# VH-VL binders against Protein PLASTID MOVEMENT IMPAIRED 1 (PMI1), part 31

Target 1, 154 residues: Protein PLASTID MOVEMENT IMPAIRED 1 (PMI1), of Arabidopsis thaliana (Mouse-ear cress) (q9c8e6r131to284)
Amino acid sequence: LVRIGMQKLSCLLSVEVVAAQNLPASMNGLRLGVCVRKKETKDGAVQTMPCRVSQGSADFEETLFIKCHVYYSPANGKGSPAKFEARPFLFYLFAVDAKELEFGRHVVDLSELIQESVEKMNYEGARVRQWDMNWGLSGKAKGGELALKLGFQI
Short names: E, the ipSAE of ESMFold2; O, the ipSAE of OpenDDE; V2, 0.75 times the mean of E and O plus 0.25 times the DockQ between their complexes.

## First folded at step 11 (VH-VL; framework fv_bermekimab)

Design p5 (from m7 with light chain S93Y; at its last look DockQ between E and O 0.03; V2 from the best seeds 0.00; counts 0 for: pae E 11.7 > 2, placed apart)
Fold by OpenDDE, look of step 11:
Structure p5 (fold): chain C 154 residues (1-154), chain A 123 residues (1-123), chain B 107 residues (1-107)
Amino acid sequence: as target 1 above (154 residues)
Amino acid sequence: QVQLVESGGGVVQPGRSLRLSCTASGFTFSSYGMHWVRQAPGKGLEWVAVIWYDGSNKYYAESVKGRFTISRDNSKNILFLQMDSLRLEDTAVYYCARDQPITIFGEYYMDVWGQGTLVTFSS
Amino acid sequence: DIQMTQSPSSVSASVGDRVTITCRASQGISSWLAWYQQKPGKAPKLLIYAASSLQSGVPSRFSGSGSGSDFTLTISSLQPEDFATYYCQQADYFPYTFGGGTKVEHK
């Protein structure tokens, strides 16, 4: 219905999960994971391997990949960029052995990243390759932050 | 029929200036980005410059930056390359080329090319 | 700048042969790559865009593949009119850059 007349773009989202840092001492010893999923469905969700918190940090150093489609309406002419349908992804830290704990959720729209990349290319002559994300954590992990590096390929 | 025709090439002395022209026909010139690409005799292709459909943006190869100026007159369907402070290494056939119309993500492929105009030097 | 390296620089082939040309980018360029054909004394002709999309009017014996840093142009069955020089071009960063070219010659 909404996608009538729209085109489909195949994309590969890359998520380098760097670390969860500045975690409270009370979290030391916990095994943590990072989950990345489409906002609208759990299907295709990917997770890091568990990483144990030590000295307030969990160093994941792992890259996750998600294949997905982004829908867009073709632009008319060079001066008008394509209009992309929102493609939000959810990112969250979780405790492997304590699923009841919540540390917050973050949303990134892949279509916005694509749009930003196109715009940067058009205006600066170079595409955006990477987006550094540093998100504050909540709950038991309050005061901590999750560091990620996002990218995509077409 | 879609066509690009370069002109203005010739023999010049180093340090001199030369202006190349590219006349477009058979399509809505003002809707397309345009490129200059050059090729030294017996060598490969070298991208030189690009200009947006409305002239709002331009980029140059480092080898010509500060010396060459790309411009266009959409009312006359003409693309220009002003070449100042010419050097011997600028010897080449200069092609103008049109951006492919189905560019969606800043993918500037060149689907239409002119026949080229030769720029050479006399010592 | 992104450097594009083509291999081989030249290839001798016969009509009917399968010809493969490789292009490597100095860094990942996703699928923003084009292939051009150039005959002596003529302007280049666009064959493939977006790494694998066939330009309108180009014979189906031409195909492109690859993503990231490694790309391939394939001519499934070489025809007499295919003897030419072929260039890859990245469209990911300005300045755009071409490969050094591959000349397909008669054996």
Scores: ipSAE 0.227, ipTM 0.772, lowest interface PAE 2.4, mean pLDDT 92
Fold by ESMFold2, look of step 11:
Structure p5 (fold): chain C 154 residues (1-154), chain A 123 residues (1-123), chain B 107 residues (1-107)
Amino acid sequence: as target 1 above (154 residues)
Amino acid sequence: QVQLVESGGGVVQPGRSLRLSCTASGFTFSSYGMHWVRQAPGKGLEWVAVIWYDGSNKYYAESVKGRFTISRDNSKNILFLQMDSLRLEDTAVYYCARDQPITIFGEYYMDVWGQGTLVTFSS
Amino acid sequence: DIQMTQSPSSVSASVGDRVTITCRASQGISSWLAWYQQKPGKAPKLLIYAASSLQSGVPSRFSGSGSGSDFTLTISSLQPEDFATYYCQQADYFPYTFGGGTKVEHK
């Protein structure tokens, strides 16, 4: 059991789904959604409301919130950083009316975002509040991109 | 505009109870940890308690542990401090403050403060 | 509990002076320290976080340094609006604690 002897943190992951852009004309009229869930389980899955593609774009402009826990071993006084258990989330675009279509899948590990935030503060004195993501799409959406903004709070 | 407004302070007798409220506006309250900090007249600051954004975790100063309870209602954007078994040494201005965390350890740097509410005792 | 010892308890200074305030933790707290300014009748205002990072909107004449157990707040050239009480606060261990304060007074 990897969690025995570790500290538990409650986290709120925020995912601003901005848009799916540069989509082929063949996708106009499709209703798209974005799903975010824990990679290892389907528990905690959240989705955007359906957004119809118009002129190669689905403009979601919707923020999703996912409650989760991250386990860690504390930092020590000799400069060793806190060690965080991996917490991967799976992100994917889907067509509401054609679920068989695949547009690619992307993984973001919340533990890595937390680690980056800690390191940025320690070494640069800068607070990381947001991560901008622009992911290339595949399949029927090849050539398009999915734009997201990620954040978290403890 | 980000704002915190405390209420519920007043004059009480020792051994009685009070409930302080802190109403938040201008930000997503349910995304932030919240604190109570007090200051006796003419004295320094004393941290009292913290509650996480979802209410899942709470911590107290030893001087109030077992007597005070921090809580929140995220549907109404209100932070509470229930103060039971009040003592003369609890005389202070009580501030609520928003946590602006820069690390995952709940280390808090209170970036927005209310104006405070005074708790005193009658003779 | 981590005891936070501030010194001096008060400083008499003139406009233009360099003012140095120290804060010592009873055990190591890495860089998890904040500095607050408080004027009479007002709530405290965050100046410095993470020992050395300047909060947005705070004048650059304020600076923080230190790590481990010894920390310093410096005002490079005191201005009339800087006469106030300053508090350090550790943010590494529960319960969180403040120093006793340092009053910076007009000479």
Scores: ipSAE 0.005, ipTM 0.471, lowest interface PAE 11.7, mean pLDDT 84
ESMFold2 (binder alone), look of step 11: mean pLDDT 90; pTM 0.927

Design p6 (from m7 with heavy chain S31Y; at its last look DockQ between E and O 0.55; V2 from the best seeds 0.00; counts 0 for: pae E 9.4 > 2)
Fold by ESMFold2, look of step 11:
Structure p6 (fold): chain C 154 residues (1-154), chain A 123 residues (1-123), chain B 107 residues (1-107)
Amino acid sequence: as target 1 above (154 residues)
Amino acid sequence: QVQLVESGGGVVQPGRSLRLSCTASGFTFSYYGMHWVRQAPGKGLEWVAVIWYDGSNKYYAESVKGRFTISRDNSKNILFLQMDSLRLEDTAVYYCARDQPITIFGEYYMDVWGQGTLVTFSS
Amino acid sequence: DIQMTQSPSSVSASVGDRVTITCRASQGISSWLAWYQQKPGKAPKLLIYAASSLQSGVPSRFSGSGSGSDFTLTISSLQPEDFATYYCQQADSFPYTFGGGTKVEHK
């Protein structure tokens, strides 16, 4: 019931939505959005402004910010690294005027990004600041990809 | 209660070597990363080196790389700085400092400092 | 290497004054910034870590703010024991670097 021994980390997830690209010609003229939310709830979900597909691309160039918390157990001197509770986020492309279309869903666990950043600093003396994502789309968008840049702040 | 005490400073000639020691007490030394930071007389602070809690990783300022070696003996609660090929610009008070406890993002702030040991030169 | 530029290099102030010290990083460092106080002949003392988190035992008149490349240390009502030199330090990446210091001295 209580996260005994856990510490709370207040985070801001940043999502730069770059583009949906290599889209089939059948999608030209559609207005697309990208939604980001916690996997377990739509509370605090954010989405981009609509972006129209032209020449197989929707160029969003928009950054979304999502506030959240991640709980963790601190590392100790016995070689036990910090352990973070899972914090999965759901990402998906959607058609504003044709909500029945499905283009695939993608999950990123913020706890894994934080873990990687901590480990890189511990082993390399540098922080990971940005993760570039290129995700294959499905359904009507098969063959296309969604490009994003992820980051977090504390 | 928590304490760091540096020793081994003194007056040396350029090109010689010195070994600085930092003795830790009042906390579990092997849980913390350790740093050396120096301050030339009348000047600001300059970070010198860091060593992980278990000695697994070390990093150095460019100005001392290849000449200084940081090390630790967790069984004796001692941090060392071996300083070879000393130069006049190495004149400073040398502080040892403890990281904050190993936690996310706080591991690299120096929360406990020693009193410092002075390294100077005589020509 | 990340250069840290503090300003001013010196400030003359009276007890009770609000003192503001700034620190600018040569590139973004998120919130990985610490502030230290150093009195003459003494070791530095950690005041603020992670840009805005107050170290245990530090009086609440001290506060830090900023993110990215611009940071501020504020002393809300200067006390006699606050006359000292203050340093910022980036903790984003090695090598760690300090600002040049700001001496807060009696007017």
Scores: ipSAE 0.011, ipTM 0.548, lowest interface PAE 9.4, mean pLDDT 85
Fold by OpenDDE, look of step 11:
Structure p6 (fold): chain C 154 residues (1-154), chain A 123 residues (1-123), chain B 107 residues (1-107)
Amino acid sequence: as target 1 above (154 residues)
Amino acid sequence: QVQLVESGGGVVQPGRSLRLSCTASGFTFSYYGMHWVRQAPGKGLEWVAVIWYDGSNKYYAESVKGRFTISRDNSKNILFLQMDSLRLEDTAVYYCARDQPITIFGEYYMDVWGQGTLVTFSS
Amino acid sequence: DIQMTQSPSSVSASVGDRVTITCRASQGISSWLAWYQQKPGKAPKLLIYAASSLQSGVPSRFSGSGSGSDFTLTISSLQPEDFATYYCQQADSFPYTFGGGTKVEHK
């Protein structure tokens, strides 16, 4: 009912998983992965190849891609830009061999990224191409951080 | 009928100024962004400038920045291009063009064009 | 600024032929690309927007594809009225930039 009159946009979310850094020494030797999924469902979830922690860091250097749809209300001129339905994605670091461990979860709304890109274009004449994310970790990984680079393609 | 008509072109001397006009009809002019695009004789298209529907934003090609000024009078449905410090390389047919009405992500495609007005230089 | 490299600069073809024109951006521009057709002595005409969306009134023999940096305009079966010069244009950021153009002429 909420989507009546709305349009559907095909979008490709790109997630460059750079590294998990500043991890406690107790995590050395542990194999880690990063998972990206839609918040509402695990269907279509993608994850990195396992990366072993060495000297307090896991260097993934891997890019993940997720195809998704974003719903929006059409724009009514430049004074009334399109309005996008929320499309939240969940990001989390996990241990491959110790799935009971939790290091925290982070949420990014793709619709907000799209909106920000549009606004940047309108105000500065250039689109945002990439968002650098640095998220603090919790649990056994407290003190560490996860570094990502987000982007999208329509 | 949606229409754009350019005027003001002609023969000028280098260093002089010229103001082009583009008169819009058949649509609500104040709802649309407008562009100037030029084409040198026998050459390709070159984007020149854009102005927002309400004149709140303007952007220019590097080749004309500081010399050309895009403006509009929404009360009269007219788009302007003030060209100062004209150079020989400014020789071209100048087109005005309208933003496509359906814009989703701030993309500004040009769906309606005028017939163009020629700007040339005297020796 | 974003540079648009269009190829080929010219192509000789016959009626009924399949014609393909390519356009490459110096950086990723998602799907923010348009294709225009221009006949001699006439203003350009918008054919394709958003890389693959057909402008209203444009024949279905025209199609656009691609995303990121590489784009293609295809005329599935060339008609007599299709002999013209075609241009790509990025709508990713200002200043807007056009490709160098491709002239489709009689073989």
Scores: ipSAE 0.429, ipTM 0.816, lowest interface PAE 1.5, mean pLDDT 92
ESMFold2 (binder alone), look of step 11: mean pLDDT 91; pTM 0.933

Design p7 (from n5 with heavy chain I102Y I104L; at its last look DockQ between E and O 0.57; V2 from the best seeds 0.00; counts 0 for: pae E 6.2 > 2)
Fold by ESMFold2, look of step 11:
Structure p7 (fold): chain C 154 residues (1-154), chain A 123 residues (1-123), chain B 107 residues (1-107)
Amino acid sequence: as target 1 above (154 residues)
Amino acid sequence: QVQLVESGGGVVQPGRSLRLSCTASGFTFSSYGMHWVRQAPGKGLEWVAVIWYDGSNKYYAESVKGRFTISRDNSKNILFLQMDSLRLEDTAVYYCARDQPYTLFGEYYMDVWGQGTLVTFSS
Amino acid sequence: DIQMTQSPSSVSASVGDRVTITCRASQDINSWLAWYQQKPGKAPKLLIYAASSLQSGVPSRFSGSGSGSDFTLTISSLQPEDFATYYCQQADSFPYTFGGGTKVEHK
């Protein structure tokens, strides 16, 4: 696509997958993974190694890195800040040996993380270095949660 | 030609005040954040202060906070540094500097610098 | 405040030499680092921003690398005009701070 007046940023999204926790006992023994990909396509899809559920938890402790680009329109002197094009990523837990199971899908827009970091630095002089996420799971994993830590590098 | 020219440096007495000016030309001054950076004789660089393009936000080094005030007049393309309660440790060449365009993440890299103006003390 | 430790404090080199200057931050600063060149009696000149991006008009013999806490400025083949003092600067958080400088001087 033509992006007249837009500039391109090369970004590295970091995703520390901590654990899936508080899982029902019926899930013990199941091998789980976490996938992260661009929402529009499977481009840059990355997943964890499989992790077996033991005592209601799958402790991944694995960091994923996803390369991408974010496009933006520069700030102007009329008080308009830079405008970032949306860059949504899809996150989901999956069962390696039972891929028909659905545990919910979650979306994080990298452009919103970038905007928050810019705003905090501009107004408070401090960086947002990490976003702690704790998402409720659905389906067979109802009552459980997925814990992640997100960051980015330019 | 993009240019920054500092003025107002000189010899002062401790405890007195001085106002530095920086005149900008060759670019749209009101679209850029501006900095003051100083360098004591024989020493390294020390960042002093920054002001947003519209004057809305200002930040200061701890060593000058409460004594120095950065300001700007976008209609005249002038950046100011009001220095009150001056001390001997403020002896330095003072540079004004323009931030680099498109520093999107709140970081600043100074891409255009003035020639500097010297502030020193009598005796 | 983020301390920037720059080394060496000086280096003696000849035209054509490869020169490497190191900068270490007291904490993770991502890629928010710049390199400046300063000649005696002159204002600093921006060489590299965002750790590795070359400023317009700067010769390609200059390069920057690193992220996190450890950064390097490299001059691949020293030229006569490169004898100067070099400073790193973190732009991660206020107050912005500079390294102590590295003087590159004629052997």
Scores: ipSAE 0.073, ipTM 0.673, lowest interface PAE 6.2, mean pLDDT 88
Fold by OpenDDE, look of step 11:
Structure p7 (fold): chain C 154 residues (1-154), chain A 123 residues (1-123), chain B 107 residues (1-107)
Amino acid sequence: as target 1 above (154 residues)
Amino acid sequence: QVQLVESGGGVVQPGRSLRLSCTASGFTFSSYGMHWVRQAPGKGLEWVAVIWYDGSNKYYAESVKGRFTISRDNSKNILFLQMDSLRLEDTAVYYCARDQPYTLFGEYYMDVWGQGTLVTFSS
Amino acid sequence: DIQMTQSPSSVSASVGDRVTITCRASQDINSWLAWYQQKPGKAPKLLIYAASSLQSGVPSRFSGSGSGSDFTLTISSLQPEDFATYYCQQADSFPYTFGGGTKVEHK
């Protein structure tokens, strides 16, 4: 088994959903939401409250939290950090009243964020605490962007 | 028995230099990061510096940066703190401490400490 | 730099008492916090690491809790050997920083 000898860590992924911006005028009036879930399962999925598009923007200004477990192999001192198993999360914008519409999907691996933070700590003495994400949208929302801020806690 | 023993402390004049040593025994010295922590008389603990297990990386407190140099000789199991341009505010007991062998997110704690060596000043 | 604020600076207690010490970080440091005990004329001793993990050999009456910016060290039933000064330390980023300390004294 892949996880033999590995340890389990409880982790909290924080997702500040800032806004969907530069949306086409044809989307004005639509209620939108943002969903964050584990890539492999819908269980534990979280989503924002609906936000109505106005003047090409949906300002969510909401933070989502999702609990997960990350598996890792223990580290061997400085210079040999722990090795984390991949933990991919899926992010997507959706229309509350028109779920057939697709605006694109994005994947972020939590283990990569953790690793990046640790590496920066080792090389610079300071951790990455937040990742600003700005993703282009597709479909009816082509030309628009989804702005998020990611973080994690243990 | 895991042990750290500091030496080199004493009375010094301001502006002078002093080199502290910390001799390690009872464990594989070259596998652990090491720290210097100081404590002024009657005051709290102040982190001073850290050095990687292989000496590949170092960090310092702002109060000593540019004046103090942390180094190590893994072949002799010795940690050093070269202190230049010493100031009255450097008066303290200086402890060397070992990284705890627990690492996950690159955070390190100090599980073994020496008895400390006192650095003080004379006019 | 990250500032660590401990409270109280001193506490008077009796054997058997429950003692609680608080440490607050100037920013979110996750669970990257340690607690140390120091007796007069002695080097500090690691009690708790990663906010809540008990160091080997440390009595179970010691416990740590908290995450983010607020942390607590608890001694469930104070023993005679527990009268000492306690320090918190953040291990989030360099430079590492300690709290101001809390002296646990005899009432």
Scores: ipSAE 0.540, ipTM 0.846, lowest interface PAE 1.2, mean pLDDT 93
ESMFold2 (binder alone), look of step 11: mean pLDDT 92; pTM 0.939

Design p8 (from m7 with heavy chain I102Y I104P F105W; at its last look DockQ between E and O 0.69; V2 from the best seeds 0.00; counts 0 for: pae E 7.3 > 2)
Fold by OpenDDE, look of step 11:
Structure p8 (fold): chain C 154 residues (1-154), chain A 123 residues (1-123), chain B 107 residues (1-107)
Amino acid sequence: as target 1 above (154 residues)
Amino acid sequence: QVQLVESGGGVVQPGRSLRLSCTASGFTFSSYGMHWVRQAPGKGLEWVAVIWYDGSNKYYAESVKGRFTISRDNSKNILFLQMDSLRLEDTAVYYCARDQPYTPWGEYYMDVWGQGTLVTFSS
Amino acid sequence: DIQMTQSPSSVSASVGDRVTITCRASQGISSWLAWYQQKPGKAPKLLIYAASSLQSGVPSRFSGSGSGSDFTLTISSLQPEDFATYYCQQADSFPYTFGGGTKVEHK
């Protein structure tokens, strides 16, 4: 019902998983992965190859891609961007061999990224192409950080 | 019929000023952003400037920034390009073009063009 | 600024030939790309917008493809009226920038 009158936009979310850093020594030797999924469903979830923690860091250096749709209401004229429906994605670090461990979860709304990019273009004449994310970790990984670079393509 | 007609071109001396005009008809001029694009003889297209539908925002190519001023009079359906401190490298056919929104997320293209007005220099 | 590299600069072809023109952006521009056709002494004409969308009134033998940094304009079967110069243009950010152009001429 909410989507009545709305249109669908095909979008490619890119997630460059840089590294998990400043991890406790107790995590050395542990194989880690990063998972990206739609918040509402695990269908279509993608994850990195396992990366072993060494000297307090796991260097993934891998880019993940997720195809998705974003719904929007059309808008006309410069300075009046379309209204996008929320499209939240869930990001989390996990241990491959110890899935019971949790290190925290983070949510990013793709629609907000799109909106920000459009607004940046309208006000400054240049689009935002990348968002650097540095998220603190919890649990056994407390004190550590997960570094990502987000982007999208329409 | 949607139409754009440029005028004001001619022969000028270096360092002088010239003002180009573009008269729009057949559409609601005040609803569209407008562009100037130029083309040197025998060369490719070069984007020059853009102005928002209401004149609230403007952007320029680096090659003309500080010398050229884009403006508009929506009451008269006219787009202007004030060209100051003209240089020999400014020699070109100058086109005005309509900024058409084809997508709802701030993506615009130039769908209507005038036939251009030529700016050249005397020796 | 975003640089647009267009190739080839010229191509000789015959009526009925398949013609392919490429355009590369110095950075990712999603699908924010247009193709224009220009005949001698005439203003440019918009052919393709949003990388692959055909402008109204443009023959279906014209098609655009690509996303990110690499784009292609294809004329499936060249017609006599298609001999012209073609330009790509990024619509990602200001300043807008054009490719160097590709002249399609008679073989």
Scores: ipSAE 0.557, ipTM 0.850, lowest interface PAE 1.0, mean pLDDT 93
Fold by ESMFold2, look of step 11:
Structure p8 (fold): chain C 154 residues (1-154), chain A 123 residues (1-123), chain B 107 residues (1-107)
Amino acid sequence: as target 1 above (154 residues)
Amino acid sequence: QVQLVESGGGVVQPGRSLRLSCTASGFTFSSYGMHWVRQAPGKGLEWVAVIWYDGSNKYYAESVKGRFTISRDNSKNILFLQMDSLRLEDTAVYYCARDQPYTPWGEYYMDVWGQGTLVTFSS
Amino acid sequence: DIQMTQSPSSVSASVGDRVTITCRASQGISSWLAWYQQKPGKAPKLLIYAASSLQSGVPSRFSGSGSGSDFTLTISSLQPEDFATYYCQQADSFPYTFGGGTKVEHK
């Protein structure tokens, strides 16, 4: 996982947080947020504004942007794809006024999104721009789902 | 010096066939994807087709799909465009172009172009 | 297919003028855009790749900007050899598509 000889790619991870839905009635009235941060560091987190649960849903409709770097070995000019170093991000739903509650956590590796975009262009002549995610929640939110849409920009 | 030279253009009758060639020199042909792009007289550029460096993948514009076939012979450094069932709207100067990968996210641009070969129709 | 809308279709200009040409994509294409110059009777020549990167051998009076769906080619001080037609081209997905062209003509 050594970066010697690799080049740096400046990226912007975009996270459209759509909703937390199908939540238990016991969660109505809670204020929820979604946090996204780099997995390897304790700083650099971004989060949504609080959104109150009503009728089993918290409708965020908010887009978060996280600046980061992804390291890669450059293409050699024979049509070979670049090779990207892992860049994992951690995502989790939290209760603003009861942060001891856990609803599960999810990891997305930005390098895998970039790689998928490169592969689709190479094999299909088109790029993937958006990944729709619908993640099952756990703990007190078991049975609920977190819906979001991921993308990246360079 | 890097060079692409098209040949095989001419005057044909509608519904007939024509084969275009593009001879490459001054670079390792087998390391690059290749395109055909056309331009009707007095009109803009229209992308026609692409072929991967090893011939493994090919893509076509909808206007030519099923009628045109792109191919390559890496041993002779030649790109081909077989044009069947020709129509009046195929009247154009046909360019071959080299597909250069520029970025690690699979970004390609046509950096070297030939001078073109004209395809027209007898009235 | 991604439509590329280029404007204006022509520009009447004098040597020394600043010329601005715009290009809009029907969908976001990030920075995956090229600009080409074509002189009468000649093949197109790549000027700018990745929206803003100047191709080797291209004079610095040419510059590109933009990201997403809106892009601009600028010639800071028009020279006699710059009278030509200019095309944008998206490199996001096949089929590759070009703008309709902008002819830069002597006034």
Scores: ipSAE 0.021, ipTM 0.644, lowest interface PAE 7.3, mean pLDDT 87
ESMFold2 (binder alone), look of step 11: mean pLDDT 91; pTM 0.932

